# VHH binders against q84jc2, part 172

Target 1, 232 residues: q84jc2
Amino acid sequence: MSKMRNLVEEKFLEFYESWVIQLELYLHQLLIAHNNNTMSETELRHLISKLTTHHKAYYTAKWAAIREDVLAFFGSVWLNPLENACSWLTGWKPSMVFRMVDRLRKSRVVLVEAQVKKLEELRVKTKFDEQKIEREMERYQVAMADRKMVELARLGCHVGGESVMVVEAAVRGLSMGLEKMVKAADCVRLKTLKGILDILTPPQCVEFLAAAATFQVQLRRWGNRRHYVTHS
Short names: E, the ipSAE of ESMFold2; O, the ipSAE of OpenDDE; V2, 0.75 times the mean of E and O plus 0.25 times the DockQ between their complexes.

## First folded at step 9 (VHH)

Design xc15 (framework vhh_6qgx_2; at its last look DockQ between E and O 0.63; V2 from the best seeds 0.00; counts 0 for: pae E 6.4 > 2)
Fold by OpenDDE, look of step 10:
Structure xc15 (fold): chain B 232 residues (1-232), chain A 126 residues (1-126)
Amino acid sequence: as target 1 above (232 residues)
Amino acid sequence: QVQLVESGGGLVQAGGSLRLSCAASGRTFSTYAMAWFRRAPGKEREFVAAISGSGEYTFYTDSVKGRFTISRDHAKNTVSLQMNSLRPEDTAVYYCAAPEGFSWDDLDSESGYDYWGQGTRVTVSA
């Protein structure tokens, strides 16, 4: 059953489907690089750069889209229910990536003391930043139910032309607040990713990115199978 | 072997203050976060506060925010908990906690820590 979609949803859906396909291609390259120790540092850095550019492209597109309709990302139609359920403020939770790093560390990745110190600080900072955003979100959610909005909700049962305009204006205001928070969350994501990649060696970066991409792609696949969702 | 020793607990009236201290021995923990937990009578142990290795970042459970302050002294390898405006609900055995090494578990989770002190009892009378 197809959900009714607005233009923003349709456009971003198309973008995201293409983006995921490209991610899978990059994942393949990452896996080859990870399993082939013959690649030079320059080659690895180039591959890492391609992936980082790809992720930046996602957020560029996302931010353009949320300017038009941030609400589209709260119930993203381009994601399956499992992906949506695992989302934190319209994306992955930044602190999650440290668990991925840990898995690598426990396998074969050897981190030197300097890296460990930097990762610890980054992990804690990320947690701190997440909590700040969560507090703001909570405040926002409480503020939504202010006197004005409650009154508008009451009037919404019998809305005339002028009342509709007022309600729409109020919703737009709320949307702007949401946009701000989503952008803040995305900034934390980007900073966290950059931080990790700055700490890790090129081979470690490739392994990390491969793990992250694998997780993302597999989560999508699992969700699609679980809910019989097909994406073109 | 790492050992944590808490001190500073006692009996205090509601509205009073206490300062808990935890001394770590055996290793330095300057790189890693340290935390305080507490266990009230008949309840499970719960997170109270955590502080980053650098001391720059602090975390608190909601019920103690604005009243408790966690700090650390790197030179002495200690972590402290200043408790102000104490309430009867704060009555508990307070435990200092530290990880063995780099931990990826949540800072507010017991699983994030490997070493525990014996605890110091805090009793707040009405």
Scores: ipSAE 0.659, ipTM 0.867, lowest interface PAE 0.8, mean pLDDT 89
Fold by ESMFold2, look of step 10:
Structure xc15 (fold): chain B 232 residues (1-232), chain A 126 residues (1-126)
Amino acid sequence: as target 1 above (232 residues)
Amino acid sequence: QVQLVESGGGLVQAGGSLRLSCAASGRTFSTYAMAWFRRAPGKEREFVAAISGSGEYTFYTDSVKGRFTISRDHAKNTVSLQMNSLRPEDTAVYYCAAPEGFSWDDLDSESGYDYWGQGTRVTVSA
């Protein structure tokens, strides 16, 4: 049966469905550009800019939505179970994009040694940033277990008006901490994406963006196909 | 032939310091990350620290952050680990590691490194 949705979830579901359709249209353009040798460098840069703007628009909408309900992004109604299972702090792990960079090794557009050096440097930086976020997650979980979770467990045996206010405060504290961690993770994702695009040439950027969009679209289609077959 | 040789291990009192060095020979590794791992008695080898090719970025396991500093010297083709405020739990054989080439493996994963030194023993007495 259908899961109840609040207003934030319904609004973001509509946004995300539209956003994914547009991503699929950009993927088609990326694939044409990848297979077509007649596009100019200026045309490739324009396409790359469209993809960059599209991704920034996703985060702009997401950050507005998490201010109202960050928990909606942990087990999102707009993602299938496979997509949700692959999430790390409401998105792909920042360093995962280097799997897409590795696909460029099989490409006609060869990475030169100067690019490889810069990409390895960025990989280490990205892992450094991930570790900082993971430590913050660990500290938050420990603090939650020590401070408010004990109080909530006590309230499970007793109820009252004062207990409602304590529960509300605990939930508010949890949400504010999660919002901070999600925004930190998203900032690492954006900085890593920008860093990769700055290192790559326009044809390499097109191939990278095509690989990343293909992975996202395929994950969605595979998750949806499995579901439909199981229920047919 | 590529070789990594660690040095600088020894016996030290808790609270003391040691500096480990890893000399690389047979090729230079200036374009790739290098790492230190350690193996405590009865435990699996675990990640300690990594440094980027340029030396600008470093990554540490939580138990050593703030106490250990990884650095490198491209002219000498060496990577060093400055170990301060040593504790008995830091007792281990320390290994230097380097990759053959580009790898997508995590920096703290043994599978990301192809060349290993023979290790240098560090003993921290209570």
Scores: ipSAE 0.054, ipTM 0.532, lowest interface PAE 6.4, mean pLDDT 82
Fold by ESMFold2-Fast, scan of step 9:
Structure xc15 (fold): chain B 232 residues (1-232), chain A 126 residues (1-126)
Amino acid sequence: as target 1 above (232 residues)
Amino acid sequence: QVQLVESGGGLVQAGGSLRLSCAASGRTFSTYAMAWFRRAPGKEREFVAAISGSGEYTFYTDSVKGRFTISRDHAKNTVSLQMNSLRPEDTAVYYCAAPEGFSWDDLDSESGYDYWGQGTRVTVSA
C-alpha cells in the first residue's frame, strides 16, 4: 500500500507544479486585462472561462487522487508549510475569498443594489455551508475516539493474522469517510467561486480572479522562500 | 433616524429559555445580514449569530449552536433570537447589529456592522 501512496503523491506533485505555473500565466493575463480597459466583454468572458476551467481541472485531478489516498492531502508534500498552515479541509476556506476581495479591491469595487443583495446572501450561505461541514468533521473526530477505534488500536499491537486485516479494513473505512468530507468541502469552494463569478460583471470578475490568484501565488512564493530558510 | 431597539431580556434559571427581539426603524435592512453580539461583564463583545437578508441562511458561534435560533420577520422589520438551554455563561448584554451597506468583512466581525442597539440584559442564574 506504501508503493501506491508514493505513486499518488509523485503524480499529484507533478500535476500541481504544472497547474501552478499555468495559474501564474493566467494571472499575468488577468493583470493585463485589469490594467487595459480596451478588452471586449467577449474577450473578458473567455479569459474568465479559462480560469474556471483551470480550477475545475484541479478538482478533477484532486478527486481522482483522493480516491487512492485522501491522507496525502493532509500535510501535502506538494505544498510548503505556510500553504499547509493556511488549509481548511485540504484547501482554502471558502469564506476567505470575501476577505481577500476586501483587502485587494476595497474602495475600487462599485456594486449595484442587485449585486449587493446576491453577494450578501452568498456570504451568509457560504458560512452556513462551512459550519455544516465543520459539524461533520467534529462527528468524524469523535468517531475516531469511539470504542471500536480504541479496540482496533489495541489490536494494532498484535502483528499478523486476522488483527492486521481488521485494522486495515477500519483504516480504509475512515479514509472513505474523510474522502466524502473533503469532496463536500470542495463542492462548497466551487459553489462559492461560481456564485461570485455569476454575480459580478466581467471586469469585476477579472479583478476578483486577479486578487485571488495573486494571493495564492504570493503565498506559495513567500512560503517556499521561508521553507528553505527554516530548513537550513 | 436609524434605530435598533432590543427587548426580551431578563432573569432566567439555568436550563430556561428567553426570546430576544430587535426592532429596526428609520430604514429597511431586507437586503443585508443582521447579527446578534453579546458582552459579558469584564469581557469584549463577541459574535453570537447572524441571519441573511432573505432569512434562509444562518450562522452561529460554536458555544450557542443547537441552543439558539435566529429568525427574521420582514413585515415587522424585526430579527429575533430564541435562546434555549441557557447557561450561566450566557449571562451578558445582547446587542442587535446591522450594516450601513455591503461589507467584505467576516460575518462574525464587529467591523462589518455600523448600527448597534443599546442592548438588552440577560442574566442566567445557577
Scores: ipSAE 0.636, ipTM 0.871, lowest interface PAE 1.4, mean pLDDT 85
ESMFold2 (binder alone), look of step 10: mean pLDDT 83; pTM 0.861

Design xc16 (framework vhh_6qgx_2)
Fold by ESMFold2-Fast, scan of step 9:
Structure xc16 (fold): chain B 232 residues (1-232), chain A 126 residues (1-126)
Amino acid sequence: as target 1 above (232 residues)
Amino acid sequence: QVQLVESGGGLVQAGGSLRLSCAASGRTFSTYAMAWFRRAPGKEREFVAAISGSGEYTFYTDSVKGRFTISRDHAKNTVSLQMNSLRPEDTAVYYCAAPEGFSWEDLDSESGYDYWGQGTRVTVSA
């Protein structure tokens, strides 16, 4: 039902607003840790663990929600138009993180040879994984244009128990296909994030997470601010 | 000092195959991704394919996916591009590209590469 879709949107909106507030608090802690340079490795690892747990909580909540209504995550009501415009398969594009870190920090991340080798390999692997998912999206779009799907859409114009059930079954099948693609994309996001954090030292992880959180928070603020700008 | 030299270009009929090779000298690039770009007459350079340092991961532009295969040989310091099912639209000068060091630029961006060969010409007849 449409009312179930509204409930999923309301619940996730409430979750997301709280999640972003907590992200801003963690960002503050990351910036303090980065600027003071007096925290022990154990203290830095604890902070990094809080951030990774926070991101895992997001995907746990998201996957529960998409099981009920995956379409809520395409053009989401809890994101502003700028955030939605920057989304790739309902979230950040995994490969952009490599370019984002450089742009935000102007190459302040000092890497040793072993780290460079692993990051370079991960960068190409991430692009390879993205391309596989993009091909699945293209196949999905082609399937939507298939004659059988067009026929089912026409049947949706007829009010009858049989035609309604057939159309609803087809729509459920399409939603399940989208759910699998979104989960596949999220898996690439989590593997990319984990891969970067596994390669970087704890101080570098703090810098990376601070840069990522800063970008996410600022993108949200830029989008929200633009809505209230008066034009003369 | 650092030089990339492409070879293997030529004239081929539509549906045919060619294998391009890029030989690097002056340094090794075993840690870094290397790429092929092409420039058709009257057009800008466009990305074709890239391969990771290990050779395990590859990335292709959509128009060549399934038809072209990029590979590398670290012992010979070479990167190759096997081109199958060639089309007239594949007619271009093909360039090998390599970075000076780790780049934060996108894999398919020209700005991510510092060393370029002079190119090898591929002409596909209808």
Scores: ipSAE 0.560, ipTM 0.852, lowest interface PAE 1.8, mean pLDDT 85

Design xc17 (framework vhh_6qgx_2)
Fold by ESMFold2-Fast, scan of step 9:
Structure xc17 (fold): chain B 232 residues (1-232), chain A 126 residues (1-126)
Amino acid sequence: as target 1 above (232 residues)
Amino acid sequence: QVQLVESGGGLVQAGGSLRLSCAASGRTFSTYAMAWFRRAPGKEREFVAAISGSGEYTFYTDSVKGRFTISRDHAKNTVSLQMNSLRPEDTAVYYCAAPEGFSWHDLDSESGYDYWGQGTRVTVSA
C-alpha cells in the first residue's frame, strides 16, 4: 500500500516540521531561563512541564503513525541523512543522554552525592534495557532472514489472489513485530528522560533539557549544511 | 592508594566452570558500576560484563550472556564473575575495572574506567 505509506509519511513530515519549530522556541526559553537566574522554582517547573508535554506529544503522534506504517520510521523522510545515521531503533539511543548529564556536571551546577548515585544506577539500568531490546531485534532479523523471508520469496514467485493474501498477512505480521519493538525502545527513552528529570533540580533540568534540545537542533542544522562541507 | 586484585584464574576443560574474584582496596565503589574485561593472546582487550552499584542491574557482551554471571559483595568490597560452560575462545587474561567517578562513557568502553587490576589468566582446553 504505497498510497497509505505516502499519506503517513506526508502527515508525519508536516507534524515533525511544526514540532521542531516549537522545540526551537522552547530551547530559546530554556536558554533565557538558564542564563537569566531570575525565574522562580514554580516558573522553572512550568517550563520543564511544557518540554515534557512536548516530548509526550511526539510519542503520541509517532505511535499513531507506526500503527499505520512502522517502516516509515526506518530511514525517515522528515530527517536528513545525518539524523538518520545517528538513529537507534527509530530515535535517539537512550544511554546517549548521560553525555548531556556529564556536560551538566562539568558546568557550574553541582551534582550532590545522592544525585550521582541515582544517575549512575539509572545509567546501568538504561544500558541493561537497551541490551534486551537489541537482542530482540537480532532475533527478529534472524527470523526474517530464515523462515519468513524464505516463505515470502517463495510466495512472491506465484501469481494469484490466494498467494497475494498470504504474502500480505506475513508482511503485516512482520510490521507488527517491528511496531512492538519500536514502542519498547520508546518506553526506555521516556523512562530514561523521566528518571533524569526526577533526579535533577529544576535549574539542572533546564540546563539538561537545553543541552539535549541544542544537540538535536544543531545535528539537524549540520546535516542540512553537508553540501558545504569540504572533503578530499 | 587504590588497588584492584583479581584471583580465581586457572586451567579448565571445555564445558567446565571457574569463579573469578576482584578485591578492591583503598576506597569503596558502592556507588559506581564495575566491569570485567578480557584480552585473548594476540587480540585487543574486550568488554565482558558490568554490574551497577546496587548490584541490581547487569550488562554482558553477547558471547557470554547466559553463561557468565557477574555479582558483587559490598561488605567484602568484591566483584565476582561466575563463568559456566567455558569454551576455548574464553581463554584470556581477565581484568577487573572501576571508574574514578561518574562517567558518560558507555559501560563497554575502556575509556569509562580508570582503575585496572593486573589480571588473572584463564585457559580453557579443548
Scores: ipSAE 0.632, ipTM 0.870, lowest interface PAE 1.4, mean pLDDT 86

Design xc18 (framework vhh_6qgx_2)
Fold by ESMFold2-Fast, scan of step 9:
Structure xc18 (fold): chain B 232 residues (1-232), chain A 126 residues (1-126)
Amino acid sequence: as target 1 above (232 residues)
Amino acid sequence: QVQLVESGGGLVQAGGSLRLSCAASGRTFSTYAMAWFRRAPGKEREFVAAISGSGEYTFYTDSVKGRFTISRDHAKNTVSLQMNSLRPEDTAVYYCAAPEGFSWLDLDSESGYDYWGQGTRVTVSA
């Protein structure tokens, strides 16, 4: 069955399109800073702060939206099918950011021993945190299939006011559980980003953010070029 | 020269336990994550478990979660794998792995590790 977009989906689609346009503008500034060596350390810190604020704005908007309709983020209409296929719990997989930096062929990132030690710990911690969330998702899937939920599904096959109220309460509980898990995953994303930026120097932060933004923008462009559209 | 030497393998019945040890010599790996991989008869090498430099954070493949525990001892320069509730499917040669330096590759990527031991054989009978 065809579905019309609900208000949450329409509002977030508008927000996301604007957010991506601004990300592309920041990417342009990051590439200028990285390639032309035109900025002071103070200017680089200001640019890094702009991108940090931009990412925080995304999560502020997302968490407001999932409070209203978390299911909109499982199969998002503002993402093309390729972007949706690459999603892990409604967003990028936190450990993936380490691989995105590795894709920089002529990297100027020269890490000192103290940075290497901190990055190694963060890299393993990120995988550890991901594993904990994946295990919670598995527990959630088991809970969804337990005897009580199966019984409520059977009741939903019949017409009745009392059974309708009980089923609606169960569905709300399910949505609240998913919201909690999505927020947990987003917290790992934010901690991973903050952790990397706290370890790196300003020039290294610019290189990292440029690589991450380039990958995000390019993935969207690749998907869109194959008639992957939000309206399909 | 860097060497990794595994020990502790053997024959055990299903439901039993074994403790594997990996002794590193030639350098310390206190900064870097170290891992265990295994190769079952007729199969490719697969990731089992990894542990951070500090020993605080660990990562396991799904099939061994809750049954295996990875640990390390910096004073002895060793990494250990405690294997409980062993299954016939755990039958394999177990390898210790360590990196030359920092790698942006995933913990479970074989390509992220430069130093490998000769392996220790684990056989789990039905």
Scores: ipSAE 0.599, ipTM 0.865, lowest interface PAE 1.5, mean pLDDT 85

Design xc19 (framework vhh_6qgx_2)
Fold by ESMFold2-Fast, scan of step 9:
Structure xc19 (fold): chain B 232 residues (1-232), chain A 126 residues (1-126)
Amino acid sequence: as target 1 above (232 residues)
Amino acid sequence: QVQLVESGGGLVQAGGSLRLSCAASGRTFSTYAMAWFRRAPGKEREFVAAISGSGEYTFYTDSVKGRFTISRDHAKNTVSLQMNSLRPEDTAVYYCAAPEGFSWYELDSESGYDYWGQGTRVTVSA
């Protein structure tokens, strides 16, 4: 463990804390909109757009950060242990959001058959896309276990100009491979989120986004509570 | 009145192939994902594969990926499972499963399916 060398961790920690605070503010707006029928359809669409933009801002910042240090996102210092334990390839598992859609099905606002058909198709498509990424992860693990990588690791034990350069090139290659896979997973996350929002009506979008934000905020609070209770 | 009837099971040697079919009657499931599960002797029921309503998207358990292919025929109201490169570990009774309606459970969860066939037996010898 190297001390105080990773500026990416400091910058993203500051970004993430601010991003979560703003998410909580948007959650309050979503809950107000959901509980009161005072917002017009145009106002609801504007609120939905703000949350979509907020999520896009997260991925813009994340992709900039992983280009510099993708490993910072595996065991992230800005996430508590519970949040890290629930992560799939550095973020939420895309198919899990359909549990939030199930809550909508059981709500007082009914999903029409055309919406159910599209959501069911998207649910399976999301699992299909996840599986493609998991196959890429398996190929990456096989490549890391390849004899060439083992030999490169062995070579790193014998310091010299050429061996140092070879080890550095191998580490850069590994980081680039991880960056590509993380971005692919994030693209499935964004595609799944946009797909759901495109299918739902504005009031249903508000309920869905409120459920998703509530889960994210509560998961963070539960993890933080466990940490503080343990240290009490 | 809804029935799922599996067929195509049998005895095969390791490395062999079998094609299972599931015929649905009493209802169509064109809007919903359908799945195959299996139960090996002395084991719990486990997920094998699922297919979307359109038939365009599929999902498989890790142990069968690249070996099994799920497909559906809307005109015949059937779901099929093509099993290639069979292994002794694939020995099980194979079940077809379909939802009653809006379950929204994970595709690999038994809880997501309400209608089940009686199963077809597959035995793979070493």
Scores: ipSAE 0.582, ipTM 0.850, lowest interface PAE 1.7, mean pLDDT 85

Design xc2 (framework vhh_6qgx_2)
Fold by ESMFold2-Fast, scan of step 9:
Structure xc2 (fold): chain B 232 residues (1-232), chain A 126 residues (1-126)
Amino acid sequence: as target 1 above (232 residues)
Amino acid sequence: QVQLVESGGGLVQAGGSLRLSCAASGRTFSTYTMAWFRRAPGKEREFVAAISGSGEYTFYTDSVKGRFTISRDHAKNTVSLQMNSLRPEDTAVYYCAAPEGFSWYDLDSESGYDYWGQGTRVTVSA
């Protein structure tokens, strides 16, 4: 029970710390590749593959962890309060990455018409997928109030071993519902990321991944250093 | 040279339906995201719905979800808004909007759209 929840949190905290350190090392390599323009297409593809594998490793670890304790991801101890405040269903909001693509277009990236058409189509699809998940989450919250919460409240007051088992079954049901929701959100994240990378050229992929990693690393640093957030 | 012309507005009773159409001229917009916005008397312009270039993906503001359907006809270079179960709160001037090129702004942001029609008035009586 409590011991398993604490173990999941401790294991994922250890994993996440190492994962972020490796992300910072990859960010350094992405910035070198972007600024020097000396790497071959093969070298760029290899670097992009390392980043893709790194992100897949995160979701592999996350899905193993949520199978054990999905609630750990709603009260995440490995994220600072700023990172938690910016989270949408336990992670980044998929449509936000298109703001990063727009920043890249304005900075240095040159997109051809075929790429822009595909990116715009993916952007609308991503918002469509987000709304579908948000409706499902709303339904989940309503169901908890109507049925599961009443059931848990009733059974929590009863004495006896059988009442404990029934409460555990109900809690497991609620957790499985949240697990499905979180996995659905993560699938939208992965499909959005893959979609963007499939559309972009290797140099553009490097620019995009560098921007994404920079934002993620900087958000963590701002929160950890107790940076003041202004209304500006 | 580029113009968007809305049509289909009018007076309808609560619970009724209207179909708005937007015809684009001066160039084709068949590969661009297009949107409908509305402005009620004394209020700011509000996003209503958007449709992707292919027509496969759509996005709606919460207050119209399940009641309105946006669609497009690539051959006619038109975007349509089918409005069902109309409420007095839907009373507004409805505008269609299109980008000059490809927009990277949020779909519900006016900043993402460069071309606007003159609007068509919808009045829903109690």
Scores: ipSAE 0.380, ipTM 0.759, lowest interface PAE 2.5, mean pLDDT 83

Design xc20 (framework vhh_6qgx_2)
Fold by ESMFold2-Fast, scan of step 9:
Structure xc20 (fold): chain B 232 residues (1-232), chain A 126 residues (1-126)
Amino acid sequence: as target 1 above (232 residues)
Amino acid sequence: QVQLVESGGGLVQAGGSLRLSCAASGRTFSTYAMAWFRRAPGKEREFVAAISGSGEYTFYTDSVKGRFTISRDHAKNTVSLQMNSLRPEDTAVYYCAAPEGFSWYYLDSESGYDYWGQGTRVTVSA
């Protein structure tokens, strides 16, 4: 039969829809700030702070939900198929932010040598951190295929109290491992985002955040258009 | 007048080792990541390894991870690739690559690099 959404999925779906609406409002503010060049440094820092707080709110909600049901984040019901296809360990691939800023015009981003040095180190470090997590995921998948896990899966074919309890314990153990890896990936995401924002000036931060939010919003819109055709 | 010159290639038996070196002249690249790429006969150029400006962070393609080690020497303006446990599949021309400046491209993207050497040939016999 059809899969029913559990409470974690329903609650996070409501949260995510509201979160995306607010992201679109912030994107509008970022584009105004970028195009006008009339805001003070204090005003720009305040806008950047609203965006960073908004992203922190997402991870706060995500980590609470993952503790309840990490599997809800693999093939998430609040994401369209295109968004899910582009996911790396339940979210954006950290090194992707370095490519997403390709949309920044070169003439608008004047990087001083100190910024270039720090961005270059961060770029390589981010890829290094991604590879460590990918190796851990590979080890996790291999561990799932070991003899003990195969035996537990076999026991799952038997309907009964003891075998059901053993299978449930094994699934919980696997879920805890996935939760740890997802949180590790999210930490790399946050460190990469924070690292970029710490290196850039406030005007450059606004341009970067606008590019990132534009990509996220457009990816969702394109995926929704392809997945759900408007019938009028 | 920037030039990258690779050396250290040769013929080696499977299981053997080779150390490739890339000497840069015309400018220093101490701030920027540098990379090794390779092209096997009849194949496209593929990424092998990259090293950060400081030398602290390295990134490898899966097929060479644990077997190859990339390093750099700022005093000599060189980047080296130590290749251990070589396989016939490692047979290729190996290229050193460096960027003109900061790049938003992935480390494993050819598009991220502007300066390329002529290559050094590595042949691994069965």
Scores: ipSAE 0.321, ipTM 0.752, lowest interface PAE 4.2, mean pLDDT 85

Design xc21 (framework vhh_6qgx_2)
Fold by ESMFold2-Fast, scan of step 9:
Structure xc21 (fold): chain B 232 residues (1-232), chain A 126 residues (1-126)
Amino acid sequence: as target 1 above (232 residues)
Amino acid sequence: QVQLVESGGGLVQAGGSLRLSCAASGRTFSTYAMAWFRRAPGKEREFVAAISGSGEYTFYTDSVKGRFTISRDHAKNTVSLQMNSLRPEDTAVYYCAAPEGFSWYNLDSESGYDYWGQGTRVTVSA
């Protein structure tokens, strides 16, 4: 029937719904700032700060939740199937975020040479960091498939009191490994986001954040609309 | 006129090594990432490796990681690919690629590059 939710999943679902509502409100403010060009540099910096604080709040809540149940983030119940299909290690793929700044080219605001140099370095560094994490995930998957882990899985199928405890201990260890990898991926996400914002001017930051938030909000709406149309 | 010229290809036995070089003329690319792609007979062009403008950060496709090393020399305006532990599956024409300017595409996307060389052929025998 319906997927059962544990307490961690229910708590994070409630958090995420509120977080997305606030993101939509910030997106509205970003679009006003971008279209009207009436805000001072101080006002733009304050708006950018609200967005960065909002994203940091997400990772604070996420890391608290994965400490309790990291597997909740693999196939998240608070995300629709389209959002889940687009996930890379429980979130957005850092290198793909550079596509979100395509809007800057259409704004007629020219990136100066110093910005281009820094963005190019960050773009390559982000791919380099992603590859390190992908290698770690591959090593983890290989370890999962080794002879000992296969035997533990078989033992779990033939349940008796002592084998249950051994399997539980192994699963706990595996969950801790996944938590470490998810946090490493999230650190690359945060460093990439901060790096881009540190390079761009306040008006360019607003345009970038508006593009990113628009994509996130629209992806959610497209996925929810599909569920409504195809399953309602 | 921007021109990229590859060299260093040849025939080599499995387990052997080759060093490919790409000489750029017409402009410098010191600010921009540059890449190597390859095309095996009957297949589409695929990404091999990329290097940042500074030369400090590199990115490789999984099948060549640990075996190939990309490097660059700003004074000579060249990008090199050191290929070790070559396999028959590495047989392809190898191409050097560079962008016109900043690209919003991923490093491994062919769409991110505007300038291409004619290629240099690498044949790895059993």
Scores: ipSAE 0.413, ipTM 0.780, lowest interface PAE 2.5, mean pLDDT 85

